# Ledger of designs, part 367: VH-VL binders against o27280

Target 1, 266 residues: o27280
Amino acid sequence: MDSMNVPEVLEIKRIVEESESVKTFIFSWDFRREVRPGQFVMVWDFRDEKPMSVSLIDPVRSEIGISIRRVGEFTDRVHGLSEGDLLGIRGPYGRGFELMGRDILLVGGGIGMAPLAALADEATARGMRVDALVAARTADELLFLDRLEAAGVNISTCTDDGSCGFKGFAHERLLTLEENHDMAAVCGPEPMMFQVMRILDERDVPAQLSLERYMKCAVGICGQCCLDDTGFRVCAEGPVFWSQELSRVREFGRYRRDPAGRRVPW
Short names: E, the ipSAE of ESMFold2; O, the ipSAE of OpenDDE; V2, 0.75 times the mean of E and O plus 0.25 times the DockQ between their complexes.

## First folded at step 15 (VH-VL)

Design ua22 (framework fv_marstacimab; at its last look DockQ between E and O 0.89; V2 from the best seeds 0.84)
Fold by ESMFold2-Fast, scan of step 15:
Structure ua22 (fold): chain C 266 residues (1-266), chain A 119 residues (1-119), chain B 112 residues (1-112)
Amino acid sequence: as target 1 above (266 residues)
Amino acid sequence: EVQLLESGGGLVQPGGSLRLSCAASGFTFSDYYMSWVRQAPGKGLEWVSAISKSGGYTRYADSVKGRFTISRDNSKNTLYLQMNSLRAEDTAVYYCARLDDYYYGMDVWGQGTMVTVSS
Amino acid sequence: QSVLTQPPSVSGAPGQRVTISCTGSSSNIGDDYDVHWYQQLPGTAPKLLIYGNSNRPSGVPDRFSGSKSGTSASLAITGLQAEDEADYYCQSYDRSLRGSWVFGGGTKLTVL
């Protein structure tokens, strides 16, 4: 039960509906297994197991939260569950975000705001100034704005259609923001993250980016987790990488992998 | 009992290479950013390089950029500094120092290891 | 030249108060980065004396104190003792220099 690699069957304590397509599932957690923002767990519905980033870390209440977007058969089944139902959880896995300094910029796209919300809580708790650029296709897909505001985060929004905040993409909005930061953390679609990384590199802001890949195994034994020319295992060495590491990877922002492992352009 | 212990210093000719090591004990090494600081004989302290907890992010002083490489092995609780293309002005005592990730200060220092670059 | 400026030397008699200044700029101390102070006794490694502008690590006597104002910081030593003869260094961080840890040139304290 105490092993990181053995699924523990946990009761869904609470479910928060973040949007039409996103729910946060909250579980009691034994913090003898430390969890850090940027790490993920394997969620098992007794049929399939999928990696999910941790979006809430609350040692005071002894709770973790996992935010899940409905995008396929597994997530559709999990969205059909109710408080009191059971899920298998194992982990945490991967390296989490690292913090340094007095201020941090968070850039999140869609469900990518989930691990960044947990990071915002940690950064705020240690007294850092937190600026968040929250991006989505439409206003209804912007996530965690109330939670970030309650934490004292300075929020900028950006929607592709202009339904809330700046009209345009995250990197276009970022170009209009000239504030310096000690570091940045970025999570969202890879094309967005690639563009944001380029701008942060030009500004000499150290950045960490969270990558999601097609995964069959949480411990990184599956080649689907490897980045093209470096051999990084996302589940073992990631999912969080520094921009210095990603600058050397030809695949980042240019290709993705289908279920068969083939390169597919974004 | 928090300690840092440097090794690997010595006499080397200009253009040569040395690899310094810093063995950490008494704390969880992987929870800290780490740094190298040097001090030339009779001179002040000069920051040389810093490395993130995972080793994925590194910084260098302009004077050593492109010649020195900082790295770490968290499984061995060891910090490294690979020094290439050494110059006479690199002659110094090299200190390993633990970085505070909020204050940007250095709270634990090693005893230092002497690097002399001369013919 | 160092990014932070300290006087090269200060002197005092036993029991007196001495103050060591550390002058930075708007890109480091003036940009709200904290100042830390290190004591280096002859032939030894530096030791953290003051961190975060004014905090003392365990084991540092309260006769050592730090302060910060604008682009400058000061280390004050009261009740000066012979064992305080050492080099003292201030250190801060400068974001404009690609994110660099910066030291003052050091101040040699002589107890007369």
Scores: ipSAE 0.759, ipTM 0.868, lowest interface PAE 1.2, mean pLDDT 88
Fold by ESMFold2, look of step 16:
Structure ua22 (fold): chain C 266 residues (1-266), chain A 119 residues (1-119), chain B 112 residues (1-112)
Amino acid sequence: as target 1 above (266 residues)
Amino acid sequence: EVQLLESGGGLVQPGGSLRLSCAASGFTFSDYYMSWVRQAPGKGLEWVSAISKSGGYTRYADSVKGRFTISRDNSKNTLYLQMNSLRAEDTAVYYCARLDDYYYGMDVWGQGTMVTVSS
Amino acid sequence: QSVLTQPPSVSGAPGQRVTISCTGSSSNIGDDYDVHWYQQLPGTAPKLLIYGNSNRPSGVPDRFSGSKSGTSASLAITGLQAEDEADYYCQSYDRSLRGSWVFGGGTKLTVL
């Protein structure tokens, strides 16, 4: 078994409080194990193990950052940790984003901005023009704005309650944005991603979307992360998919699966 | 050294099918977008199709859309072009090309494989 | 026909300078998409001469140069040699309707 399948116990080097509900945990990382924006890691707190997005990839400082939203028992325990405490990390896993062209649009909802923040750093470093549409329910939940601005990203915001930027949903704001990007990358709540994908497909903008599904093994053997109609395993063939791949997926945007595998509405 | 080698060309009747292959060597194949370009005898270059690094995104020229399918197998370092419902105007040398995803230029070309469609 | 327009032929004497034009539109060259140039010697595959408007790949002599202005581009060849007799193609990307890679019609260079 290679090191990708066994958690490495790492010390939390720094904690960045991104919002009331989101923290970024920073670890030293040996980049002989390459990490690409859009890949994920499994975070082990010695009781349970969950997939989490990589939001910072810094080979110069030999660091990765993992952004975690507090949503339940596991993430509550992790949010209670301090610098110097230990977590297990295995990975990275999955297919990351592919860059194309010189002009990219990022559309992120909530914690979905985490992998897009890492992608923004890569895109700006290679000289691409980067526009980001950052969405949340409220202004206090908009993530990574200062970091994106410092990187030279052109930011548009929207909030459900109108407390910052456009009042409304991400896909509604997208209809008023420039249509001529070479590609787009999308990550957030699946209903948002479905609506955004439909608009981008109509505009003939090549789009990649990052999905979440329940995971157990992270290497594609257990079948818990499968999508209907295609047999795609989010942990092996994704989590990043091109919109062309997702156009044949009946469940995308319509329902999700709970940890027991039952179909439930969004 | 970086090389592309096409194969699978030949003589075929109208309405027939061929599958072209392009073997890649000397570079990390999965890091690159790929393309097919053709040239009819005595004519200029015509773009045919392009494919993303993973194979999940494809584009086609209008003249071949619905009849040709580009694909790749990154474990075999091979690009493919499945050509169905062939017509006389598809007669050409078919080139495999490595596509730069930032500049959109084609920096490595194969020697080409000839496809002749005639009855 | 071709989205990019090139003269069908140009000629020059050995040692002289020749320029080949490539004219596009606002949906390709004019939309800030780069222009690339290819040389095709008789009976051979195309070879990249210029990419990204003005960059030379390794092994291409600096007597080949490229430039772009507005919706047009030019390939210049100085110190013309008999071996330069070939077809030359410009290429760009066009976003109109859908994205596509587009070539010029080609220019036959005759060395007199």
Scores: ipSAE 0.745, ipTM 0.876, lowest interface PAE 1.3, mean pLDDT 89
Fold by OpenDDE, look of step 16:
Structure ua22 (fold): chain C 266 residues (1-266), chain A 119 residues (1-119), chain B 112 residues (1-112)
Amino acid sequence: as target 1 above (266 residues)
Amino acid sequence: EVQLLESGGGLVQPGGSLRLSCAASGFTFSDYYMSWVRQAPGKGLEWVSAISKSGGYTRYADSVKGRFTISRDNSKNTLYLQMNSLRAEDTAVYYCARLDDYYYGMDVWGQGTMVTVSS
Amino acid sequence: QSVLTQPPSVSGAPGQRVTISCTGSSSNIGDDYDVHWYQQLPGTAPKLLIYGNSNRPSGVPDRFSGSKSGTSASLAITGLQAEDEADYYCQSYDRSLRGSWVFGGGTKLTVL
């Protein structure tokens, strides 16, 4: 089944306040339309449209969740909505995470934990042992800790200011961890992901990383999310990429393109 | 019925190239890691290469690294093995195998295709 | 040469019990990776016989059993039958080889 390109107007069933700046909006979902962790949807508030990762996949309750961080005008409007209000949702789009092995390491930074939380649920349901390194600037920005714990995930926290867990960055904390995993999934600020990927490659741990780029169409047509030199479209070939794929992407961890197409550093 | 069917084997000279194909049927091809395993005449099994579900991740045995390329087309339910710079020691029956992504076993095998590298 | 070591041959009479050993190391079997067993009848492709150390796929008789301990695994065949004459291979995974699937050298089982 192909994803629909026309937004479906859905009622916000429930809102979960994850942090001061992050809310999870929950919708009823027909699971005849498959959705996987790592995929994204386009969220339409009838004025603008933005790509958002799926952070909750619950076939039992027939629900999906979308976690949104307040960062601009669009997200400000969305954060002003209440349960019962309407949003347009089209998708899901993109390539989601694959699972491999029995042990998985999740490394997430900030809102990057959104797709990883969904992956954690799938992995634990599969019977995998899940370790999660959750990073944020401060303790109050750490996301999904209770949810992950409830799922049986072994959590390690990392904060820039040391307000919770390891003081420092995710890759620094990772260097202190000696355990090997069958695979890793990474999502967060691209500089973080770049450093984490290098460490995982040195350790011969297969890694998948979820990239964030400006996406307009979500269907691989407009080219707004194309990665230099490879022609990879984040919305079509991604947003989840294997480290082997990203090794060919020159811009990864170095720069991105803004909405005007200009090269800007991270 | 779940099955794998290899093709593309044959006689090739040293230094030559050959491309093997494996047609999958009876299951959702894109949901599985795939692998190639070879067996030289009268010898044991040797893992050659593996590929992720999406094809974005590949691994190779040291004996073939740099010469062989594994790939897949999920829209065609087909696994490929491009073999370049072939050597006499590459002579073997090449099996396509479905790889279990949890236990790391190979639960489905094709009948194999014979590759002979000889002058 | 094989990462996993098997006896080159074993034999038994019909109705007997035979065992095939598979010895690895701390980087594969000892690293808590599962061992799988394959049966290859003469002139045929390998078939999965045991997966995950001791599990039998559908259609595999219960006279076949697998076990794992430390850095070694074992395949046991009870009530040996003529049709059991085949080559048997153990297989595991080795992270130290940059994540390689590794096979034993194979064991030829002869039914006397």
Scores: ipSAE 0.907, ipTM 0.952, lowest interface PAE 0.5, mean pLDDT 95
ESMFold2 (binder alone), look of step 16: mean pLDDT 94; pTM 0.957

Design ua23 (framework fv_marstacimab)
Fold by ESMFold2-Fast, scan of step 15:
Structure ua23 (fold): chain C 266 residues (1-266), chain A 119 residues (1-119), chain B 112 residues (1-112)
Amino acid sequence: as target 1 above (266 residues)
Amino acid sequence: EVQLLESGGGLVQPGGSLRLSCAASGFTFSSYYMSWVRQAPGKGLEWVSAISKSGGYTRYADSVKGRFTISRDNSKNTLYLQMNSLRAEDTAVYYCARLDDYEYGMDVWGQGTMVTVSS
Amino acid sequence: QSVLTQPPSVSGAPGQRVTISCTGSSSNIGADYDVHWYQQLPGTAPKLLIYGNSNRPSGVPDRFSGSKSGTSASLAITGLQAEDEADYYCQSYDRSLRGSWVFGGGTKLTVL
């Protein structure tokens, strides 16, 4: 069904203010096109198109939600829209999260909680026990706490500045949590994800991590995706990867590339 | 009708290699974790390997780790087991089985394919 | 070498009840992982008989039932019939260090 490659003009049904800088835009959706947590859509404001993770998947109400953080010109324009206004949506694209077992740990940083919130809904609906470690720099950047609580998720929080919950980084908080899990899902800043992955590997917890920066490559927009030292092509198969795949990627968590392609340490 | 059909078994010398295939039909193959289970003549069932829906996560029994590689091609509805450095103790009927990703059970099994490792 | 222990054999007469035990440890059954049971008729592939400790797939007679307590599980077969003569295997998941699907050694049921 190649119809997902043509943008549909959809009405903004509802806008939820998640924080000062994050809004969730809710649209009616035809679930004959399946959407899974971890997948993304291309959002078109009739001038520019950007990839956004799906943060709400509700087949009962026939709705999807897309959470957008205000970081530049495109997102500023979209944040200026109101209920009833129109956006173009195409997709879904990308590899979604896979579930396994009876319990799952979610570790999210900042806007990385968006795809994990959708996963939490699926996991709880399926009868899994869900523990979420929600991390941010400050309390006002913690996202989806009320929604996760309403879904029955067991929530732990941490902030770098100690303004809410544990004072410190996600991986430091994770070391104080000794609960066993059948799997984990992680989304947030790459350095955070790398540290969390190392701890989960030590505990033999299989983990999936979302590398949202590769979403544009999955739809063929940028063409800057390169094979790594192992010959693995992250852009075509992402944004969600198993830790087994990422542990072989020399670049992950150690260095990134600037616009000129030069290696820059984290 | 939901079915799994193994192929690729045969006689191989110690130290040799063999590749098994499992053709799936009657269900959405890409929606399931898959497994290989073996049974030596007159012996019990032994789990060999498991693979996630995408193929990005794999697990192996200690007895085969480093020698066997599980993989899948969702476009062909086919599961594979590449067996290297075969030993006499690997002689068994090899079954593919569909995994339940919630309960860790195996609800659909193939007929099995016989692998004999001898000189 | 199996991490789940079953008796190697059990026997009964037609119409009788037999039970087959499956004993695990704190890293598998004792860690709340479900127990599944498979029936293997001579010369055939295993067939799922009981899943999730006590549930029957469609087509499995209610003469077969499963239960779980602590680190152990059991399969009960009532009203034994000649066609029940088979090997029975329990299976669970073991979380220790590597994560593994584990089988019992199997129990041969003879209908006298």
Scores: ipSAE 0.758, ipTM 0.867, lowest interface PAE 1.1, mean pLDDT 88

Design ua24 (framework fv_marstacimab)
Fold by ESMFold2-Fast, scan of step 15:
Structure ua24 (fold): chain C 266 residues (1-266), chain A 119 residues (1-119), chain B 112 residues (1-112)
Amino acid sequence: as target 1 above (266 residues)
Amino acid sequence: EVQLLESGGGLVQPGGSLRLSCAASGFTFSSYYMSWVRQAPGKGLEWVSAISKSGGYTRYADSVKGRFTISRDNSKNTLYLQMNSLRAEDTAVYYCARLEDYYYGMDVWGQGTMVTVSS
Amino acid sequence: QSVLTQPPSVSGAPGQRVTISCTGSSSNIGADYDVHWYQQLPGTAPKLLIYGNSNRPSGVPDRFSGSKSGTSASLAITGLQAEDEADYYCQSYDRSLRGSWVFGGGTKLTVL
């Protein structure tokens, strides 16, 4: 679609401060260009362009939201912007999450809750029962709890330091939760996702996982987004993959690729 | 306008293989879950297999698991069912059907293709 | 075996009302999965008649209606006509195992 490849200069309508390091930037959006949870957009600050997952999809208010964690020069500059300032948005790109069944488990770590928050909105709107396991290092890094509560989501939390909910890692908390779900969606640090996927596989729960690896090309022309010799491209084939697909990719959870495509162990 | 057309059925001996195809037209094929449903002569409907929109997740009825493989090619708007190790009890008309999601049921069906496994 | 139970046959005279039951369990209809109904005329493919418990697709007469209560669902046909003679199937989703689409055994409607 040609219109998806042309950046639109949009005004920042509203900024929500989610935590010390995370902000959600909200823009008016024309939903003739459809957006689904799990898709991403290219955010252009008129110097650099970076992929960002869509965290809010609101056709009623004609708004989308993009949640950005401050991790480097580009994100530092974007965090310095105010309501009324302009950003270029191109997209959406990638395959979004698919919904099946009546029950869904969301497992999110840190900023990985961003695409899952959008998915929670869609799942609840469709009448699904939604359970969310929200994980972070500390209580102040837990994201989107108010949005999830407002949507009617059943929330469990865990923090590494025990400052909120279960003390421990997401997969350790998941082992203490005995719930049967038709499907699951997982997004967060790759080691967390690997451990969670392993448990869901043992329970015969089909899962989708969002991989936010070195996405350098939104169009899929460049090969920087390849996962393995299977030929999967995160920007073209993902970023959302089913656990059935990832079970065939040896690198998932074991090593990552640097910007040059070299294997780096976790 | 919106239609599904099955092909690939026929007479096959026990232990043989067949590949069924279902050509979709008149809608955005990649936006739908797809399913295969069969009906033995004079019997009821039996769900066989389903595939996600991307093709990344597949489900099978216990009776065919390990013998049948569902797949899709979204660039060709085509659904497939590879049937191996066929048995007499697999004799049926095979329908492909479209699922927008589980709320709407199977809203578009093909006309079916007959698979006969002789014994 | 069929996971959803339907009577094998039902009959009525023209102009009368008939109902076809579909009995499930706690893993399907009882788990709040919707029930869909299909009509199959002799020698034809099934056609979606009712979706989402009670909704009619475009072109389906309002003589056909669906309802759901607990672990069961019903299809009601009022003002029976000769052309309603067909097999009727209910369908839902079952969460047992990995989840699957399940059909009732079918009900043959005879218009006397």
Scores: ipSAE 0.527, ipTM 0.768, lowest interface PAE 1.8, mean pLDDT 87

Design ua25 (framework fv_marstacimab)
Fold by ESMFold2-Fast, scan of step 15:
Structure ua25 (fold): chain C 266 residues (1-266), chain A 119 residues (1-119), chain B 112 residues (1-112)
Amino acid sequence: as target 1 above (266 residues)
Amino acid sequence: EVQLLESGGGLVQPGGSLRLSCAASGFTFSSYYMSWVRQAPGKGLEWVSAISKSGGYTRYADSVKGRFTISRDNSKNTLYLQMNSLRAEDTAVYYCARLDDYYYGMDVWGQGTMVTVSS
Amino acid sequence: QSVLTQPPSVSGAPGQRVTISCTGSSSNIGADYDVHWYQQLPGTAPKLLIYGNSNRPSGVPDRFSGSKSGTSASLAITGLQAEDEADYYCQSYDRSLRGSYVFGGGTKLTVL
């Protein structure tokens, strides 16, 4: 579809401050073009273009939201924008999450809660029981807790420094949770996702993981998005992968790639 | 209307291979989990294998694990079952069935294709 | 043997009520997984009769009803008719380490 590859210039309708470093930008959206949790869009500030996961999908209000963490030049510029300003949006791209069963566990770290918040909305709308394990380095970096609570999600938190909930990492907290789930969805730093995946595999819980990776080009010509062992392209075949698929990727949880494509340990 | 049509069944000797196909029509194939179910002559239904919408997650009954491979081609609206190292006990009608991803139930079934493993 | 247990046969006269049981365990029906029922007429593929314990697909008469309690489920057929002669299968999901779809052994219904 050509409309997926041509940026639409959209007005920022509303901005939500999620934390000191994260904002959600909300746009009117025509839902004749479907958007599902786990998909991403290319955000264009008329100078540079970056991939961002969709964090809000609201057909009732005809809105989508895109949550952006301030980490560099592009995101710093976008954070400087106000309601009424314009951004180019292209997409959506990628395969989204697949839902299965009656209950789901969400495990999110930092900004990785963004696509999972959209998934939580879809799961609760379908009548699924949703448990969320929300992890961050500090209490101030926990995201979407009020939104998840309002949706009826059962929330567990953990912070590295112990400032909110369990003191420790997501996988350590997960080991103390006794709930059995039909499936899980995981998004966050790759080392966290690897540890969580191992535990879920041990428990025989089918899991989908969304990769927060460097994406050089979203149109499918993207060496930087390619997973080493399998030839998967995150922008074309991801960003959401089943744990069965990721178990075949040697670098998952062990190495990352810098913008030049070189392997860098975590 | 909504239809599943199996093909590829036949007579094979023990140790042989067959590839079954299931052609889907009348619905958005890529939006559904899919399954294979078999029924030996005069016996009950036995689940064989299931596959996720993307094909990234697959599950197998213990009796066929390591010998059968389920796959799908969403661009062709087709589900496959590659059967290797066939045994006399694999003799059955093989049904293609559409899975509901919430209830874990099967709402649309094909007519079946007969696989006979015998000398 | 089957993970879900059904009686191998049941019979009734026209107009009567018959009930087909489906007994599971704590890893399937007892774990709150739903029970689905399929009708298989001679020489045909199975057809979904009841899903999600008690729901009827479009076109299924209200003479057919399903229920679930504890580790067991039941299919009730009221106003029995000759056309109801068929094999009936229950199906659920088992959460055991190797999660799987599980069927009952089937019940042959004879209308006398």
Scores: ipSAE 0.669, ipTM 0.830, lowest interface PAE 1.7, mean pLDDT 87

Design ua26 (framework fv_marstacimab)
Fold by ESMFold2-Fast, scan of step 15:
Structure ua26 (fold): chain C 266 residues (1-266), chain A 119 residues (1-119), chain B 112 residues (1-112)
Amino acid sequence: as target 1 above (266 residues)
Amino acid sequence: EVQLLESGGGLVQPGGSLRLSCAASGFTFSSYYMSWVRQAPGKGLEWVSAISKSGGYTRYADSVKGRFTISRDNSKNTLYLQMNSLRAEDTAVYYCARLDDYYYGMDVWGQGTMVTVSS
Amino acid sequence: QSVLTQPPSVSGAPGQRVTISCTGSSSNIGADYDVHWYQQLPGTAPKLLIYGNSNRPSGVPDRFSGSKSGTSASLAITGLQAEDEADYYCQSYDRSLRGSFVFGGGTKLTVL
């Protein structure tokens, strides 16, 4: 009866071009297998399997969406697929975002907006006030603006080069925004998330951060990413962590692991 | 039937420690925020601590911060309150309460367990 | 001292209406956080009576109602019955720097 650990071969029902480098692949989904924002699935192209965050959760249409950025061999092959082609999907896996209170701040960088777009849908359906800070290097890399606007989200943008909205980094833009939210959710490059977390901690805003590098650990595929230097086991409950948990992880935002397991600066 | 059952209360000397437990049944424990609320003899309700669904986020009243630790074990459907450096003013009935994550209200309460800090 | 202010006692006769006030500030009720009400019968644990300002849990009679305006909230009890003798507590959330759940001091209702 349970099939969560076995890939199900699903037909690509629809493909949405989000940008030149990002596509959302939409599949019919049986919601007897529950999915929440912040969870991920393993996507199998019949050669390699990679974790991908769920970016659309639509029980009314019985659909899920998975947004994929073109960054290497696996994603290049998947981007070459068309509607009607097949992919293997298993999951969902990992901790989803937790919601609390009446208002939420979303801070997303690049493809990190994907899981936050699904969260925005849930939060707005719940009646929360949603403010989103959408950050990217350039205007053409800003994602999901039309979808967020359609959902009633209050949007602020920033780009490193100033091509859209505030010129600067997400944390610099955040300093100019309202301080009072019941919670925040953050997803993007780890150095961005670290800076945003520090500001939210100073404002006493509880935040959840999604760490893509911990997705494989949540399915039992773990190496050097499972332990921090304080001995706290981070990977077992990922990819979504509270800022309070991450404040104990000295590597967060400072170091990553190379293929040999050594600490290297970002 | 949705139930919360506290245990672990008792008499303890000032400076001592106690660990309270709250056993949950009749609902999916891991899907709820949880809270501890206390009531001193003849006094009103005072919120003590709250914990997120995963246990990754905790809040404390200023009166207990640094001395009490809230935790949970979702595999055992159990909420805990580790109380250290106990003072006479910590004497109270301690209630376990299920916390709504939207309204910030408490919809299910245990029967309470008495903690007496004396002599 | 309690962050939310309630009268220490109220009284009424069977069949009468009573109201219990809960007064907060701009950092809690005035910041648009909901008010919840709890009934505590003698020797028992508190029971949720009203949540989200005016909603009743399943099993709570419609003679109990809640309202909120500005920095204050009220619990109204109509058609008073002897079994309504209890302590009543309001509760909200305070968004000040560290955030906390806050209770009123409680109101003892006596049915004459």
Scores: ipSAE 0.721, ipTM 0.847, lowest interface PAE 1.3, mean pLDDT 88

